VHH binders against Isthmin-1 (ism1). Designs and how they scored, part 22

Target 1, 164 residues: Isthmin-1 (ism1), of Danio rerio (Zebrafish) (Brachydanio rerio) (q5ege1r286to449)
Amino acid sequence: LFGVDTDSCERWMNCKSEFLKKYMSKVATDLPSCPCFYPTEVAYSTADVHDANTKRNFRWKDASGPKEKLEIYKPTARYCIRSMLTLESTTLAAQHCCYDDSMKLITRGKGAGTPNLISTEFSADLHYKVDILPWIICKGDWSRYNHARPPNNGQKCAENPQDE
Short names: E, the ipSAE of ESMFold2; O, the ipSAE of OpenDDE; V2, 0.75 times the mean of E and O plus 0.25 times the DockQ between their complexes.

## First folded at step 9 (VHH)

Design x07 (from v22 with M100I; framework vhh_brivekimig_d4; at its last look DockQ between E and O 0.86; V2 from the best seeds 0.00; counts 0 for: unsure alone 64.4 < 65)
Fold by ESMFold2, look of step 9:
Structure x07 (fold): chain B 164 residues (1-164), chain A 122 residues (1-122)
Amino acid sequence: as target 1 above (164 residues)
Amino acid sequence: EVQLVESGGGVVQPGGSLRLSCAASGFTFSSYAMSWVRQAPGKGPEWVSAISESGGYTYYADSVKGRFTISRDNSKNTLYLQMNSLRPEDTALYYCAKDISEFFYDEEFDYSSQGTLVTVSS
C-alpha cells in the first residue's frame, strides 16, 4: 500500500499530459510575480498591485484564514495571499504567495507558496483535486511537491530562509 | 447515481452553428463547476470549456475561444455549449463532465455518458 502511494507520487511528478504541459506554460506567463512583502491592505480588504513583468495590475486577497490550513500545508508561513482572477486571465490559475512573521516572502522550503493551477474563486472542489490532493499523494513531501510546482520569485526577492 | 445526458449534436457545414445541452441529475448541480470535453476520432480527450458553480467564471481552450460560449441554468440542472463558426476540426463526440481533474494527471478520462456527436463536413 505504502509502496503504491510512493509510486503514485512519482507518477504525478512525472505526468506526461500534453494538456498539463501547455497549461503550465500559460500559467507561467499569465500569473503575477509575488510581492516581496505582504501587502498589509489584504488583511481587511483586497490590494491592487502593479506587476512589472506582465505590465498589468492584479488584485490580491488574503489566503491566511482557517480554511487554508496553513499549519498543515504551509507550516512556517504566517500569512499568504492569492491573486484574483481577471477578465484578461487565459487560465483558471492563481498565484499563491506566503510570508513569514516579518512579512517577508518565503521563497523556498515548506512554507513557500506555490501557484494554484485552479483558483479557489473558480472551484474549491477542483482546486482541491488539482492542487491539494497531489500534496497528500506525496505524503506532504514539500520538496517533491515544490519541484513540480515551483514557488514564484519572479521579483527576485531576498532568499528566505537563507540557510534552508 | 450521477447522470449526464448530452443532446443537440448533428451534422453541419463549416461556418455553421449548433447548441449542445447536458441534462444533469443525481447530484446538486449548482454546487459544482461543469465542463465540456470532446474527443475527435483517433485523438485523446480535450477539455474544451468550463464554467463555475454560479456561472461567474468561464474557461475556454485556445482552439475554441471566441467561437464557443458555455452557460448553465441551475434552476433546470442544465449545461449548454453554443458553438459558432464551426470548423472540420471541431468534429468530435462531446461530453459534459462534473470532474476534469484527470487532465492534470496521467489518467484516462472517465466517459460516464454516451456523449453527442458533432460532425462538421461539407
Scores: ipSAE 0.711, ipTM 0.868, lowest interface PAE 1.0, mean pLDDT 89
Fold by OpenDDE, look of step 9:
Structure x07 (fold): chain B 164 residues (1-164), chain A 122 residues (1-122)
Amino acid sequence: as target 1 above (164 residues)
Amino acid sequence: EVQLVESGGGVVQPGGSLRLSCAASGFTFSSYAMSWVRQAPGKGPEWVSAISESGGYTYYADSVKGRFTISRDNSKNTLYLQMNSLRPEDTALYYCAKDISEFFYDEEFDYSSQGTLVTVSS
């Protein structure tokens, strides 16, 4: 994917794509903030949650299933959720939030969810290439990955301990 | 071998309409989201529109929202782009794309097809 003579993770982190810059800006305004607690109704269906920052309602679905491979990508997370695309969406992005055993938002660390630039609703393949592959390229270095894709805490939820 | 063949381009006046088609072969068309990418003279490639595998979700660049409509017929392995209210700035070579991940990386877009030329001019 990237040059042989350059650290591919660093190149990804320092990507200067004009499209990406603009897209990320839109993603920042397009996505809901993470709920501070896991909306338990997603375990049965979906959850409608009002987002105070955007003043819009968003629907969330559980993202804790086996196909998410949380044991690999979010090893300290017990639950994860993903926002669903809406007709008002200006991007194909989805918010991704992960929670601990107490159903509290993980705001930092290797278990913290990060915005998906491509929702799995749109394309699992493209999601993999755009959101998951960089994690692999960075060899699972969540610190570097999260630097480029910061976890969301728009609701100013209590922060989890640093060691998580 | 993956093949994408665009057609439908031409010369139109501002305000006119065109419908582009892309015939896909060499892969399971219905298993991939598809996109339209265009490149205007002297400009870099622009991700114009995209459609999910089943067609349930679509994406449009701000520059074409309300004017362009993407669709697909999986039974025919064909992607479409209906372009209405065309503007001179829509003048470009239009490509059908199976993968647009390059836009999210510091990589050049892979122009693996010939594209179809759209010229909007008075």
Scores: ipSAE 0.903, ipTM 0.953, lowest interface PAE 0.5, mean pLDDT 95
ESMFold2 (binder alone), look of step 9: mean pLDDT 78; pTM 0.790

Design x08 (framework vhh_brivekimig_d4; at its last look DockQ between E and O 0.76; V2 from the best seeds 0.00; counts 0 for: pae E 2.4 > 2, unsure alone 64.6 < 65)
Fold by ESMFold2, look of step 9:
Structure x08 (fold): chain B 164 residues (1-164), chain A 121 residues (1-121)
Amino acid sequence: as target 1 above (164 residues)
Amino acid sequence: EVQLVESGGGVVQPGGSLRLSCAASGFTFSSYAMSWVRQAPGKGPEWVSAISESGGYTYYADSVKGRFTISRDNSKNTLYLQMNSLRPEDTALYYCAKDMSEFFYDEFDYSSQGTLVTVSS
């Protein structure tokens, strides 16, 4: 069986792939900022939200269902959303945002969302290998994972949690 | 055994067109996203294009966007890349790939035949 170890996690954190660097830079430019509050409309369908920073409109869908396994991957989050791919998308990525019981964006810590480099809409399997497996390899150490994949707070939402 | 066989490469003048094919066998083709990757002489691999399992979503590198079109025919287990308005910088060995997750975190180190595209006058 393939084991999970610290060397693999540190190697992932320090990846020097020129492709990955360019791709992540484009992802950071292309994806919308997370809304500061959970858009409750996603509970029935999707929500269309204008992103002031990129001056583009993005559609969001709920990402809070049982298949998301929030109790494992985002243990302090109650709700999450993902931005949807469109014909105008320039990457395969999706913004991922998570919210507490008060529907406020979690901006740091174990419940904060992190950008998916590969949207689940494109390929659930590739998303798992690119976005989830590194978290598993790092033994669920959200602190190290978030160093490599910082949670988005481009709208400068109030810090949440304020204190640990 | 998983097999991916590329074809359709050749020598073409700038501005010309080529259509690459990738015949897949040994796995359920329709269950996997597929990609085209190219490697120019003396350079590292470049992820050129990708297509989702059903073909509903596509990705293109900025260098080829608007000129190349990826497609798939799941009934024939075949992946395609239509390359138009070819330029000398498109000269490379082209590979199709199943599951490129390792490409994100490692140097491309797969060994397969690929199909050579040379754009020159």
Scores: ipSAE 0.466, ipTM 0.766, lowest interface PAE 2.4, mean pLDDT 85
Fold by OpenDDE, look of step 9:
Parts: C-alpha cells; structure tokens; sequence
Structure x08 (fold): chain B 164 residues (1-164), chain A 121 residues (1-121)
C-alpha cells in the first residue's frame, strides 16, 4: 500500500483510511480545548472547566502519575491532564494536555500533549495500541508523531519557546 | 487459538429486531474491550459499537445510536448486540472483534465468519 521503501512509522502515521479521517474529524469537534494553565484542582480530585469553543463543561483528571511514564513519552512536561468521557461524547477520544514547571500549556515540542483517539477510561489496552504504539513504532520521533496528531491549542494560549 | 463465533443474524422487516451473539474462546475475554463491526455490500467496514472490558463504557456509531445496545457477559465469554428499529441500511455482515486497533488503519482482520443481517420489506 505504501511501498516497500516506506518504513513502518511512515506507513502508520501517514495512513489515510476513510474511517480514520472521519473519526479524526469527529474527535476535533468532540473534544475540549486545552486550558492554558494546569487546573490545580486535578491534583486533589477532578476539575470542571468550561470550554468556550464548545460551550460545554468538561471534567478533567490528572494524568501525571507514574503509569503515564512522562519521562519517556513527554520528557519536558511536568503535568498532564485528560478530559473525561461524557454522555454527550460522540467518540471514545480524550483530550490530552501537558504543562511545564510553571503550569503553562506546552503547545509544541516533545512535551506537548496530543489528543488520544481512545480514552484510557474506555480501554487502557486499546489506548496503548492506538495512541502509544505509533509513538513507539516511530522510535519516539515526536515530530512525525505530532504531525499526524497535532497538539491542541484551541484557546490560543501563549506558545512555548521553539527549543522546548 | 482465538475464536469468535457470531450468531443471531437473519432476515427481518424494517422496524424489526434481532439480537446478535458472539461466543469468544482462546483468550481472556474479560481483559479486552470488544466491538461489533459490519460491512454492507459494496461499502467499507463500519465500526458499529464497542464496550469496555467491564462493560462500564459503551460506544455507538451515529448511524445506530438509540437503536442498538451492546452488552457482554464475561462469565459466559459472550458479546451481544441488541438491534431494534432495524432499517434496510443496517443490512450487512456483522463481525465480532477483539482488537480494534487495526481497524483504524484499514487492517481489520476478518478471521471470523460473521453473521448476516438482512433488513428488507
């Protein structure tokens, strides 16, 4: 399909299945934008945040725990959060946002969060296969990964320096 | 060896109901999210519904939302799909799926026989 000279990463990240396109389109409209600052409430429980773009409230939970392996997958991130599934959700996706030591959104680079096509609430296993495995297949090439899965900055937060 | 055996398909009139079953074996059923996928003649596969390992979360395609209900019995290693208010456009071969990751990349494994649902007046 992609030719014998195309590596597995390129084949995976450049896949243009009709289903994926449609699903990604729904994900873009289904998910909340990343807050510009880490909602500190998630450190204790969950945080309810109003999303101006969708005009809906979303619940966020912390995603900075050891099982997230931020030192590997988001090496420059200090905090990460995920949006929780709601009854209004039209996909199984979750927004994923990561923040620096100053609790500011990382909008680009290896530490930036990217939308999860499969929420860990639904299936950690399927999340791994759909969202994490491509990163592994690409040998941690965050640039290629982020090209296919762009970080969210729907609230037009200040961008982090290019070297981060 | 992983085995998925679908059943419950048949011919029904529009507005009718069917209940599909999928008997799973060869793996720890309760450890996997399960899905129903269908393929109509001349069309690509459609992700119809999915259910988490414990059954706590479900997903439905817009085309079947409000009409179909997915469920599972982990003690019986069985997946179900209750289909109500069936429409001609629901006509398809229905497959039970263990691993949906490949579906995202047009590599869905049609290793099972599926069960045929025909909705026609």
Amino acid sequence: as target 1 above (164 residues)
Amino acid sequence: EVQLVESGGGVVQPGGSLRLSCAASGFTFSSYAMSWVRQAPGKGPEWVSAISESGGYTYYADSVKGRFTISRDNSKNTLYLQMNSLRPEDTALYYCAKDMSEFFYDEFDYSSQGTLVTVSS
Scores: ipSAE 0.859, ipTM 0.928, lowest interface PAE 0.5, mean pLDDT 94
ESMFold2 (binder alone), look of step 9: mean pLDDT 79; pTM 0.792

## First folded at step 10 (VHH; framework vhh_brivekimig_d4)

Design y01 (from x06 with M100F; at its last look DockQ between E and O 0.77; V2 from the best seeds 0.76)
Fold by OpenDDE, look of step 10:
Structure y01 (fold): chain B 164 residues (1-164), chain A 122 residues (1-122)
Amino acid sequence: as target 1 above (164 residues)
Amino acid sequence: EVQLVESGGGVVQPGGSLRLSCAASGFTFSSYAMSWVRQAPGKGPEWVSAISESGSYTYYADSVKGRFTISRDNSKNTLYLQMNSLRPEDTALYYCAKDFSEFFYDEEFDYSSQGTLVTVSS
């Protein structure tokens, strides 16, 4: 994907794609903020949650299943959720939020969810290439990854963990 | 080998309509999201539209939203783009794409096909 003669992770982090910049701007306005607590209803089906920032309702789906491989990608997370695409969506992105054993939002660190630029509802393959592959390229360096893809805390939830 | 063959291009007046087709082979068409990409003279490639594997979800660039409709027939391994209310700025080579992840990176778009030319002029 990236050249071998340079740090591929750094190249990804410093990507200057004009499309990406515009897309990311849309993502910022398109996605709901992470709930401060895990919406337990997602364990049964889906959860409808009002987002104050966008003034819209979003549906959330659990993303804690074995296919998510949380033990690898979010090793300190117990639960994760993703926002579902809607007809009003202007991007293919999905918000991704992860929570600890106490069902509190992880706001930073290796267990924090980060926005998916491509929802798995649209394409698992493209999601892998755009959202997961960079993590692999960065060799699981969550610090660098999160720098490029900051975890969402739009609801100003308590910092978690406190020391990270 | 992946093969994508576009067709349906031509010359139309502003306000006219065209329907593009893309015949896909060499891969399991129904297992991949597909996209249309266009390149206008003197400009870089633009991601025009995308459709999920089943067709349940679609995406449109702001420049074509409300005018273009993407669809697919997985039984025929064919991707479509209905273009209505065409404008001169829609003039471009239109490409069918299996992968459009390049737009998210500093990578060149892979023009693996010849594309089909759409010219909108009075």
Scores: ipSAE 0.860, ipTM 0.925, lowest interface PAE 0.5, mean pLDDT 94
Fold by ESMFold2, look of step 10:
Structure y01 (fold): chain B 164 residues (1-164), chain A 122 residues (1-122)
Amino acid sequence: as target 1 above (164 residues)
Amino acid sequence: EVQLVESGGGVVQPGGSLRLSCAASGFTFSSYAMSWVRQAPGKGPEWVSAISESGSYTYYADSVKGRFTISRDNSKNTLYLQMNSLRPEDTALYYCAKDFSEFFYDEEFDYSSQGTLVTVSS
């Protein structure tokens, strides 16, 4: 006899962890909103950007290099950035924003950035287990993944793409 | 084989202090973030604190922030938890962990050691 294989993506999406619910609520209120345009200074160094919603300054770094594997994880994105942890951070999370060829924020679809619950600066291994493995378990179904980890558009940037 | 051995627990009065240690072996300690987890009698596990590989970033649960300090000595493969202003609610078995990814899923925490008991009582 063959065993029935439960959809692991659905199990991940329906996680009932009380810790996770509280943690995600804290992340949603504490992370900066994505800039509407790729801050080009991150190509050379980091960028310090004021976030109007939280009234805090955040530093951003480029997240577009080969290790990011954008062709797999964010296939319509040309550039991405992540917010950096500081000594003042209250979670381990990082905002993640992706941009098209015109350097405009991708607000939806397969190229949109999604918040990382564990910053790569804190732990690459834990980031993989918490943020990357679910995408793999969901077989790259960006729609289900993005439902669980909604792309940020807190600055109400122009919708992009207009037609997915 | 990864081994984590906790020590430093004991009985202390409210307002007292304890320092927990965790001796690590079987892996490159300096390459991993580390965490403290506690379990009070009759309750589920609670993630208490975490520290990055270098020690540059820390996390604390709201219930312990300002009272507990996590630290590490990578040259001695040792993780620490300094616990000040202890309260009866801090009574628990305390475990160190190489990661804490189970808290992000509907999965039980995998206790691989016996932990160290902290009792805060008059």
Scores: ipSAE 0.641, ipTM 0.835, lowest interface PAE 1.3, mean pLDDT 88
ESMFold2 (binder alone), look of step 10: mean pLDDT 79; pTM 0.793

Design y02 (from x06 with M100L; at its last look DockQ between E and O 0.52; V2 from the best seeds 0.57)
Fold by OpenDDE, look of step 10:
Structure y02 (fold): chain B 164 residues (1-164), chain A 122 residues (1-122)
Amino acid sequence: as target 1 above (164 residues)
Amino acid sequence: EVQLVESGGGVVQPGGSLRLSCAASGFTFSSYAMSWVRQAPGKGPEWVSAISESGSYTYYADSVKGRFTISRDNSKNTLYLQMNSLRPEDTALYYCAKDLSEFFYDEEFDYSSQGTLVTVSS
C-alpha cells in the first residue's frame, strides 16, 4: 500500500485522496458531538442523547467491552461509547468517545476517542482496515494518529487531561 | 480473483430513472457489505450508498437519499441501485465496491472495474 522506503504512517497522515476529503467533510456534519460525561444508561442498554450541534437525537452504545481492547488502543480510558447508525445517517461513520475513571470525556492524548470513519455496525472488517490499521501502521503513535483523526470536543468540555 | 461488473447505465433526461446492476464473483458475496461509488467528470470519487451483508440495513449519502435505493440478491451474487428522479449532477461513472478502504488510501485510484456510465441530460 505504501512505499517500502517511506514512513507508512507519514504517508497515511498526508494522504489527500479526493474520496477521503469529501467523505470526512460529510462525517463532520453527520456525527454527534461527544457528551462531556459518560451516559451511564449505556451500561444497561443504549442511551438517547440530543445533539445541539446537529439538532438531532443520537443513540449511543457502550464500547468498553473486551473486544475493544482499550488496554491497547486507549490505555488511559475507562469507558468508551460509539454513536449508532440510523436511517438518518448520511455516512457510515460513528462517533467514538472515551472517558476516564471519573466518567469525564478525554479530550486529548492517548486515551481520547476519535471518529470512526466506518462504524462497526456496518462492517467490522472495513472498520479495522480504515480506522484501526492506520493506528497499527503508526505503531501506536497516538500523537500522529490524532493529528490525522482529531478527537471530538464539540460540546466544549473541559480539557482532559490538562497536561499532555 | 475478485470481479465486479457493473451494467445498466445509459442516457436519460432529468427526472428519469435507471437501474444499475453489479455482478460479483471470486468471493463469497453474501459475506460482505457492498457499496456504490461514483465519479463525475472532473471530480473525485464519492460514496453513494451501502448495504449490509444480508440487506437488512441500507445507507445513503445525503445527495441521493430519497431518490436512490440500494438492494442485493445474494442468490444471484448481484448488487442493484435503483435511481429515480435523476438530476444532471448524478452524471457519473458508477462503480460497485466490496472494499471501500482502497478509496480512503489512494490519491489516484486505479479502478478494478470499468464502471457503468450514467448521463443525465436534457
Scores: ipSAE 0.647, ipTM 0.846, lowest interface PAE 0.8, mean pLDDT 93
Fold by ESMFold2, look of step 10:
Structure y02 (fold): chain B 164 residues (1-164), chain A 122 residues (1-122)
Amino acid sequence: as target 1 above (164 residues)
Amino acid sequence: EVQLVESGGGVVQPGGSLRLSCAASGFTFSSYAMSWVRQAPGKGPEWVSAISESGSYTYYADSVKGRFTISRDNSKNTLYLQMNSLRPEDTALYYCAKDLSEFFYDEEFDYSSQGTLVTVSS
């Protein structure tokens, strides 16, 4: 049983699925970059933010509620957001961005957001199986997880946390 | 026991149309995203389309976008695939699936049902 858990983590980390490789490529071109500051409008509604890299506007919604369990999965984050699916979306993915108490994007480390391959808007259950369960199976090793799902900083926001 | 039963396949000419159905039982259908998967002779399974739990969001493989339409009726526990402008390369066994997580890993697709055969030939 114990060896099965280790095998599952290594299998996820080293997945060579043809489907996943193609899907990840589409995700990289389809998703917006994280805003450098938490758009406070999402506390009451959604926020429309222009993404220079894709030349499109994207809507964002808050992802900071209790079901997110930030104290476990993103322990230095105070707020998070997810990009919303639209009819123009070419994947089921959502960009995921997390912010510190000063509302600045966390660009690395244990509190940084990582792209969701499956938006919670599409399926909470599938999101859990595809985006959350691998983190759990890998025993919460955020460094390995972030290596497979790098935190987005396409807007080149100030590094946070800063190097010593 | 989860059961998925596909129907509506047949033989059609290129440019024709078919509508596939998938009757679901043994689980709360409305709580799950659903998908269509196809397998052509001698090829691996291909994810064709998916629909969210409520039906509000859909996904299509590039090969079928604009020609196929996925839908669901949660009151009848039924998933549908309307296939228009059919091409010979659409020839395959078509399966519905309760879950897509296998496609995000190096895992074999679980062929627990018989599927429904679609043949597109001149």
Scores: ipSAE 0.534, ipTM 0.794, lowest interface PAE 1.9, mean pLDDT 86
ESMFold2 (binder alone), look of step 10: mean pLDDT 80; pTM 0.803

Design y03 (from x06 with A97T; at its last look DockQ between E and O 0.75; V2 from the best seeds 0.77)
Fold by ESMFold2, look of step 10:
Structure y03 (fold): chain B 164 residues (1-164), chain A 122 residues (1-122)
Amino acid sequence: as target 1 above (164 residues)
Amino acid sequence: EVQLVESGGGVVQPGGSLRLSCAASGFTFSSYAMSWVRQAPGKGPEWVSAISESGSYTYYADSVKGRFTISRDNSKNTLYLQMNSLRPEDTALYYCTKDMSEFFYDEEFDYSSQGTLVTVSS
């Protein structure tokens, strides 16, 4: 999985897998942009949200529960959501978006969501190995992790936080 | 001991069909997403298809989408790959696995079984 002679985080960030390059290209076109505001309907069930860029509707579910460990992984986020897999999905990925106390999308920094290359709906184990383990290997360094897995702001939501 | 035993390969003409099976033992099969991987002569491994624990979600490589169907029977601890409209480029050793994370890294695929050979030729 990770090299022993160099910084394991650096090796992960610089992965040259041809499969991964193609897969991430598909993920970029497959996933919806994060809504600029937390869709409050997800607190009760799922929410169907229109994605202007792809001109498709996507279903979202809450990702804020205790199993998410937001105090550890997204410490400035109050709410998060994930897009749900559909019959039309071309990857196993899920968009992941996190929001502050005012329900505004966090677009950068330690609380920003990042795309999951493997949806938890498909496999929690594979999600852990592909999306979580690298964060752990990078010792929770969100700036390095986010460089490899940039937070989505395809809707060009207001920058949040406004200052780094 | 985890064991995965592939079967159902053979020689078939272009346009033909085969159904591959993977018999699993030594672990709780229903708790794992499963995948098919193939290795063509002179090429690297390719992640062909995957299926979630319950079978609710599937993945297919572009090269096989629409022609191959992955399925599982958790009561029989068996994974399947229905291969239709076979082409010469589908010729490969086919393997099943319960862990495909290696494809997301610069890692060599660890072939833990012998696989089953599919040959598509006239």
Scores: ipSAE 0.660, ipTM 0.843, lowest interface PAE 1.2, mean pLDDT 88
Fold by OpenDDE, look of step 10:
Structure y03 (fold): chain B 164 residues (1-164), chain A 122 residues (1-122)
Amino acid sequence: as target 1 above (164 residues)
Amino acid sequence: EVQLVESGGGVVQPGGSLRLSCAASGFTFSSYAMSWVRQAPGKGPEWVSAISESGSYTYYADSVKGRFTISRDNSKNTLYLQMNSLRPEDTALYYCTKDMSEFFYDEEFDYSSQGTLVTVSS
């Protein structure tokens, strides 16, 4: 299917799994949009936020702790959050959003969050294999990674950063 | 060595019920999310259901939602699948697995176990 000179990252990017296609479609409708600003209440507990696109409330949890290794995977991000799974969830996915020092959504670039196909609430191991390992395989090439996993900006937040 | 042994399969009529079991050994069962995968004749593998390490979260394919229930007993290193209201299209070899990552890649599913056969027919 792929040329002999195609690297592992390209193979991942060009994956044509029928399951993946269907799953990604469900993820697009299942996940909330990223808030334009960091919901500060997550610093204390969790935040309940109404999502206009899905017309549902979602709970968000802070994902800025040391285990997240933002300095490696999301350089330039100061804060990150993930949506929590609910009984209404049709996938195991979690929205992942990252914010700069001004608590503004990073919409593009190496610091932008991208949807997790597997929530860490379900399985840290599977999350690593499905969401993190591809980043490693692509050797931290955020451009290629984000092409396959576009950052969410469903709320049409201001572009950030402006130059990337 | 990781071992997964499925059991509970058989022949049932449409509308019937079966309960599958998966005995796990060779790894820390409670540290992994587990899944059921099935392969029907002439079709590719289908991710049927999954359950988190503690059992707090479950996942079901649309094709089985409302009919199948996944559960686990970590003290017995056993995974279960209660199948109700069975249909002919549920006929398949059923496998349990601790790794579903291959479904997210352009790779073949690793059938490391023998599976258990479920046949739904009149």
Scores: ipSAE 0.880, ipTM 0.937, lowest interface PAE 0.5, mean pLDDT 94
ESMFold2 (binder alone), look of step 10: mean pLDDT 79; pTM 0.794

Design y04 (from x06 with K98T; at its last look DockQ between E and O 0.84; V2 from the best seeds 0.00; counts 0 for: unsure alone 62.3 < 65)
Fold by OpenDDE, look of step 10:
Structure y04 (fold): chain B 164 residues (1-164), chain A 122 residues (1-122)
Amino acid sequence: as target 1 above (164 residues)
Amino acid sequence: EVQLVESGGGVVQPGGSLRLSCAASGFTFSSYAMSWVRQAPGKGPEWVSAISESGSYTYYADSVKGRFTISRDNSKNTLYLQMNSLRPEDTALYYCATDMSEFFYDEEFDYSSQGTLVTVSS
């Protein structure tokens, strides 16, 4: 997909798509902030959480199952969650948050969740192409990936881990 | 071979309505999210609308929200776009598509079908 003579990861990071720019702006206002702690009720069903920043309620679902392959994509995360799409959603995006074994939000590093531009509820295939494939193209370089897709810490949770 | 055939385009006055159809073949239609993309004269491609595999979730560009409705009939392998309150700026070639990833990358949209022309003029 990307040029042979160019760092494909760098090319992805520096994408100048006008659509992407506008879309990401909408994503920033459309998505809820990550809870500072893993909402344990998602282990049984879903969790409804009020987001102070948007003043809206969002439903969250667990994203820690085997299909998520956390051991590969989020190697220091024990739990992850995604926000669910609603009829009020203006994008197809989902917030993605990951937590350590103490159920504290990972705010940076290789285990930190990052916004999904395409929710798996809409299309698993498109999610893979838009959100997962770039990670693969960057050969798992989370630093470069997170630069392009910064982890959310809208609730100003404590930095975790302390050194990263 | 994947085939997408758009139809339903035509000439309509401002405020009028059209219903586009897209007949899909060569793949499992119900396993893919589908989209409508349009290309207006002198402009780049615009992602107009999208619908999930089951039809449970839809997406609309701000430019068409409240006026256009996307739907699908998986039993007929057909995608639809109901366009109401049409405006001159809706004039474009309309394409249906299965992959919209190129909008998220620095890549050109793949016009693999002929599209259907919608002209809105008084």
Scores: ipSAE 0.887, ipTM 0.941, lowest interface PAE 0.5, mean pLDDT 95
Fold by ESMFold2, look of step 10:
Structure y04 (fold): chain B 164 residues (1-164), chain A 122 residues (1-122)
Amino acid sequence: as target 1 above (164 residues)
Amino acid sequence: EVQLVESGGGVVQPGGSLRLSCAASGFTFSSYAMSWVRQAPGKGPEWVSAISESGSYTYYADSVKGRFTISRDNSKNTLYLQMNSLRPEDTALYYCATDMSEFFYDEEFDYSSQGTLVTVSS
């Protein structure tokens, strides 16, 4: 998939699917905002974090392990987390948040987390096809990827990084 | 060869019920999330419901929530859709599927089977 495939990337970015538009709208209202600091208890278990915007508690799980291949997909991130599916979920999505060495939320750039439209809890294969393949097809162009899948900063955390 | 065979369709009156089945072969059924997709005449495909590999997580389109129930029996390689309180707008050809990624792209859904027809009419 790594190579010359710019037509596929532009096709993905310009998708006009009515299903996707509606699904993304539900994702934006259903998912929690990323915590501004990495909740360190996820290194050992899950963490319950209250989300002020939705007024709900969400469980978070660490997403920093070797299978995440952060050096490839989120190269400036040291830690990441994903929100877990609940019975109240209206989508199969999971919030995805990434943090620098100081445990501060990365709000933009190549290390920023972006919402997973398909939680790995539901299907690792579908998650790969929907959330990972587009990044690969776009040859790791994080700016185009993030335009289609904006990093969450609903809690208005301090901009990080300051420089591009 | 991957094979998915739907059954259980038919003609029912509004308010009626049907149970669809999908028999799977040619792959390790328990390793895949499964979905039901429907296509009404003259309309595009609609992702009706999905279920995770173990059956622990489900998804339903808003149009069918509370009326349809997806389930699976991994020991029998079979996917089910219990359809209650049927309405004329549920009239469609119903397919089961393993790969729903095309709904997230500008790609047409690739049906690997003939589906089973549900007609809700009175």
Scores: ipSAE 0.636, ipTM 0.842, lowest interface PAE 1.4, mean pLDDT 88
ESMFold2 (binder alone), look of step 10: mean pLDDT 77; pTM 0.777

